# VH-VL binders against Interferon-induced very large GTPase 1 (GVINP1), part 13

Target 1, 242 residues: Interferon-induced very large GTPase 1 (GVINP1), of Homo sapiens (Human) (q7z2y8r1479to1720)
Amino acid sequence: DKRLFVLSILGLQSSGKSTVLNALFGLQFTVSAGKCTQGAYMQLLKVEETFTEELGFDFVLAVDTEGLRAPEHSNKSKDRDNELVTFVIGLANLTLINIFGENPSEMQDILQIVVQAFLRMKQVKIFPSCLFVHQNVGEATATDQTMDGRRRLEQKLDEMAAIAAEQEQCLDVTCFSDVIRFDVNTHVYYFAHLWDGNPPMAPPNPRYSHNVQQLKSRILMTATQESRGNIMKISDVKSRVQ

## First folded at step 25 (VH-VL)

Design s6 (from s1 with heavy chain I110Y)
Fold by ESMFold2, last read:
Structure s6 (fold): chain C 242 residues (1-242), chain A 121 residues (1-121), chain B 106 residues (1-106)
Amino acid sequence: as target 1 above (242 residues)
Amino acid sequence: QVTLKESGPALVKPTQTLTLTCSFSGFRLSKSGVGVGWIRQPPGKALEWIAHIYWDDDKYYNTALKTRLTISKDTSKNQVVLTMTNMDPVDTATYYCARDYYWGLWAFDYWGQGTLVTVSS
Amino acid sequence: EIVLTQSPATLSLSPGERATLSCRASQSVSYLAWYQQKPGQAPRPWIYYASKKATGIPARFSGSGSGTDYTLTISSLEPEDFAVYYCQQYSNWPYTFGQGTKVEIK
């Protein structure tokens, strides 16, 4: 009967997820269990009892993929890729999308996967929230050009939503905000030099950094907004995962 | 609006090399997820997928035919080219090109009209 | 390589009858399509993702199934429905087609 908030993380290939999750949530959460299943690394995080009423949920399930797409060595497979995406996004109340900004073609591929997956979730009446994290942006660029970066991301998401909607014959969808609730100004975060870029990833700085704290605060704010009307009991999660 | 059209010789002698061109309009092969495949159908027989190319230049071939096939694209001309070496009378078939989209739920959603290639002396 | 086996090879029925076409995969797939083909014509996309109808496909057609067993159903045959139907998997390479089921007038 405990209340569960599900956080999915796409785009990370090898993250040392328990280390990152502990850096983000260590003082407010304890890790209850961690498991890698079907190409996804999952951790069950218990909310410390002093925060449960304020947050509106008792547990967080963090889900991270081991690698959504590894183009350098593998054949394309819709069954493999769709199975992972369906599993990860179908579980989630909030999906964290990690984008590496120095490769425009990789950005295009990741955004297409994301947009198509959220359109599919809309078709089955699952409405997860998302946050975008744009890594490997110069520190000056992160502070000076975030409006331009947000506008470009929104434009690409809208273009891709329109394409996906035509394929699925969803004529009521013309932009990404028609697919899920999304505000490019509050749901996109830019980080300069937070990770080592492409795999193998270096661990993040072990101490709480200001950038990690900003991301944590937004995740918790979004989760709190979701908990007022969207958090389900653990037994109801079975229905959501299908 | 979206159209594909196959072109190439209608008659090929055994051992010769066949070159087929798929010319298309209404979409660009440079767009993420877009691919073009080749499917053939011998007279009175089933469909057989033979080759495929995606926007990122990934290429796939029918296992039994792989050593005889080469697929390439020219995005500036909106064309995909298939070359098949050492033609044999059993390769007589109608050859189709068709579009797919990797990121979606789609099968081959648009097909060309097909071109009959007869292999005989 | 995933083999698709269609049955029956030929289905002889009268207009108004219900037709049930089967496609069995040698291993589990999630992406399966159906095509309709009439003599001298290119295959036409009919059903994709097992159950979604292509543009303009009549309501009497439905697709169902999962895993290894898939079905195309025509609830009440019309004269224009007599054709060959192919299933195709597009989950894994190489993409493969079934051998076809011919639906013909009894």
Scores: ipSAE 0.119, ipTM 0.610, lowest interface PAE 5.5, mean pLDDT 74
Fold by OpenDDE, last read:
Structure s6 (fold): chain C 242 residues (1-242), chain A 121 residues (1-121), chain B 106 residues (1-106)
Amino acid sequence: as target 1 above (242 residues)
Amino acid sequence: QVTLKESGPALVKPTQTLTLTCSFSGFRLSKSGVGVGWIRQPPGKALEWIAHIYWDDDKYYNTALKTRLTISKDTSKNQVVLTMTNMDPVDTATYYCARDYYWGLWAFDYWGQGTLVTVSS
Amino acid sequence: EIVLTQSPATLSLSPGERATLSCRASQSVSYLAWYQQKPGQAPRPWIYYASKKATGIPARFSGSGSGTDYTLTISSLEPEDFAVYYCQQYSNWPYTFGQGTKVEIK
């Protein structure tokens, strides 16, 4: 029975989720434009034996999920999306919340459902972690926008947490950090554009690669920390999915 | 300020097609999450959801009425149009359009005043 | 479709009394709203997400519930509170409304 670290990713349809996962671990999730991942795709990655002791796990399970509001489904309901988000968050030790675009409005779209899901997990004494990945952030405004962006994000998360707490009758929750351990300064990653220019002739953006490496490092750190506690076994996955 | 207004004929003959237009201001149907729904209410009866359209042209219809309904949007005009074919006196109702936001916690947060449609010979 | 059943159909009370309105769903829902409607007027959003009050809604109103059972409570009825209240689920398509509860003056 091998030790497992489960990494999942959530985001809107065509937000570049699969691209991030592929970049992180050299995976081959389908990233074709216009095609939606149906359901959840999982790839099991074996950790090299030399690192298993250090990391504390034997495998990484990467979970690519169907985007929210996927066009393939005729019934795009709030409950369906909630179920998906809850499932993905519940399954994972760490969930990447993927946001694409510079428009703050897009960020707001999925935050409530995410916060609610985490709160539900807390209620059942599941404490997954999350990292936010904000993609397609312009270089020129990245630093100032990031600070302000972080503040805004934190505020919004707190507001949403309060609302969710009220609904779920969680009186002890007043902010998002009460739901899960979260620091907006260390748990939010801003990614540059994937390409330096306009595809298909544009080369890959080296900044993107750097951003991926930073995120990867954080993921591994988180994984290592999680492994020091109750580590998930492959046999536990079924139980957790239920 | 968000406003919605229903417009269309007040009187429709049986078997004819009803066309209603919802004109709105204060928001755009191009914004992610934004939707407009139609709800009707026969006199003295309960509310009934009829149809819904979202910014991404995703459409939903009342199951019982689906074959008779077509909903469309003109984003440039800030309008949503509902057509209902083969009208019957039982379809006499006040028809409302209302705004929805998918990503929000609310349902229909803004309503039009409604327009009474009477189906009669 | 998810059927919402409201009870009672009519609630006759006097000002100052407590009103309790029930909305039961045939299936579990996460998103439930309440609307107030007065004669000749469009429905007005009143409660959303089961317990969240719309802007301007008095403190005497409260929404509660989860799963299949939801409640709208008016702690002390005011004359302006006499109206028909509808619950609506927007968790799943098709959206559905309850049949309404008429709160009338005794």
Scores: ipSAE 0.600, ipTM 0.852, lowest interface PAE 1.0, mean pLDDT 91
Fold by ESMFold2, fold request of step 26:
Structure s6 (fold): chain C 242 residues (1-242), chain A 121 residues (1-121), chain B 106 residues (1-106)
Amino acid sequence: as target 1 above (242 residues)
Amino acid sequence: QVTLKESGPALVKPTQTLTLTCSFSGFRLSKSGVGVGWIRQPPGKALEWIAHIYWDDDKYYNTALKTRLTISKDTSKNQVVLTMTNMDPVDTATYYCARDYYWGLWAFDYWGQGTLVTVSS
Amino acid sequence: EIVLTQSPATLSLSPGERATLSCRASQSVSYLAWYQQKPGQAPRPWIYYASKKATGIPARFSGSGSGTDYTLTISSLEPEDFAVYYCQQYSNWPYTFGQGTKVEIK
């Protein structure tokens, strides 16, 4: 009878991804720094009873992955990488795309994985919402909320969508917004510091606290929108995961 | 237009080293996800994958042939080079190069015409 | 490494008949492709990701299957369909091909 909203976190590396989950919901994870592994972790968050009727769900299931692939760590395996993507995105109402650091090569790789993964989901008629979370970026980038920085990201995503569409022979895709619902102004969040696994009670600066609350608000708005449609019961999720 | 073409000797004597070059156009091996593989086919027999190189210089070799193979790339020339040592008559085959894209749903979406390499004395 | 076993080795049929080609993997895979090859030619990409058709592949071809069992079906054979068909897994290294199924005119 209880209703569930599924939130997935997808990224190349696990060292910052689980930290974002902990900061948002007070979840505790064991993080293997500098290592990419295969697997998914799930945690159930209970919504206070006073809000369950207003929101339309009773629980949030947070699904976290070890990471898809770092180019430098292991043999490439499409089964490993795409089993994780299929599992994580196929369960999710909302997917957070976790990007760690400012390495241009790693950022290009994660963006291509993201674009290719969501193009794949479009091909099977799965249309989840997504948000991008940049962690551990420089102070200038984290404080620079200008349209120029967001425009550059949108241009990169569009370029990669066009490349992916050509490679998959998808004639109806020319930009990233053709692949999945996306607004660069409301769907991208930046954090200057790597979160350490405990939510900071007194964050280092006001921009950090503001960005955390903005991200939480957007997640809850997405959950509210999804709850007015079809949302899974807990029994259905157990069967689907089984 | 994506094209690949194999070049190298048509005849090799036993024990010699074979060097094959895959020249391609219409894509760059420096782009994330892009790879080039080598597949061979002895006359009248099945396809056999033998070597592979990706944009990040990650390399893979057929287990039975690993000690005889070296694959490398020259991104400035749009070329991939395969070297196979100690050739034997059983290595007589048509050798193909083909493009791979790791992030997508394809494995080998474009193939060269192939080049027949005969090993005999 | 993952072994792909195709059956039958040879399928002798007349134009207009239905052809069913099987590819069985020694362990579960998600990434399976089919190639068509005619004598003296390079293999041609035909089906990818088990069931998706390459551009220009006739509607009479379909791919299906999952896990360890995969099938290529030709609903009504035409003269140009007589060729060798190979399956290939690309889930794990090393990439491997089946031994081929020859579809020939009876």
Scores: ipSAE 0.142, ipTM 0.609, lowest interface PAE 5.1, mean pLDDT 74
Fold by ESMFold2, last read:
Structure s6 (fold): chain C 242 residues (1-242), chain A 121 residues (1-121), chain B 106 residues (1-106)
Amino acid sequence: as target 1 above (242 residues)
Amino acid sequence: QVTLKESGPALVKPTQTLTLTCSFSGFRLSKSGVGVGWIRQPPGKALEWIAHIYWDDDKYYNTALKTRLTISKDTSKNQVVLTMTNMDPVDTATYYCARDYYWGLWAFDYWGQGTLVTVSS
Amino acid sequence: EIVLTQSPATLSLSPGERATLSCRASQSVSYLAWYQQKPGQAPRPWIYYASKKATGIPARFSGSGSGTDYTLTISSLEPEDFAVYYCQQYSNWPYTFGQGTKVEIK
């Protein structure tokens, strides 16, 4: 009977995903770089009763997934990657796409997986929202290339959408905006390092906290809009995951 | 226009080492997701996948053959090379190279014409 | 290692008849392809992802199935359809092929 908003985070870097979730919601997620065996972790957050009438949901399910298997990992499988992506996207109302650092190779790999996944969701009439999160980028690089980086990201997403459309034989898809609602200027968030330097002696990076609050505000606004459209009950989630 | 072509000796004596080259055009093995695999077919018999290499230099081998196989790539020449040691008459087959793409739904979408390798004295 | 078993081994039919080819996997797979091969030729991509036709494949061909059981159907055989058909899984390493189903003239 209770209504549930599902927030998922997808990415290749498990430690970065958990850190963002902890900062957003104060949850105790496992933080570990390169951890491939970490399963899906789910935490149920209760919405205060007086807000449930305004927001249109009673609970938030935060899902932190095992990192998608990058080519660098020793045990990769198309079936395993597809299962994980399908599970996470099929449950989620909003998905955060996590890109850790400035490694172009890892950025390309995650973009290809993401675009294919969203096109598959469109075909089964599941229309999740997404936001992109670039973690631990250098502050000079992030500031200097924000608009240029957004243009390159949009171009790559469009290229991947065209490839996926050919594979799926979807004639009406030519760019990423045909797959999901996307504005590269408002759906991409950049975060510098969580700390100024190396833990444990490094102080917290104050720009990280400010950007987290901006992202949190966007997530809650998206959740409110979704609650008026197509939010599911807990019983529906159980049947959907079976 | 994507093409692949196998080259190597048509005749190999038992115990010798076979080296096959797959030369391709119309795509780059440096592109994320791109892979090239080797498949063989003994005369009148079924297809058997034997080795695979991806853009990130990740490599896979048929379990029964892996101690005899080495696969490598030369991205500057658009080539993939397969080496198979200690050849035996049972290894007589047509050897194909084929392209796949790790991301998405496609299987082997382009194949070479194949090269027949006969192992006999 | 996932074994693919195709049945029947040989399917003798006349032009115009409906052909049904089966491929059974020893474990559940999601990524399954079909290839057509004629004598002296390389295999040709035919069906990928169980049900999606490669470019230029005639409408009379369809693929279906999920889990462990997959089917290739030819609704009305044409003379050019007599060939060997292989299924292949590309879900898990090592990739494997079925032994083939030969569709021949009765």
Scores: ipSAE 0.065, ipTM 0.605, lowest interface PAE 6.9, mean pLDDT 75

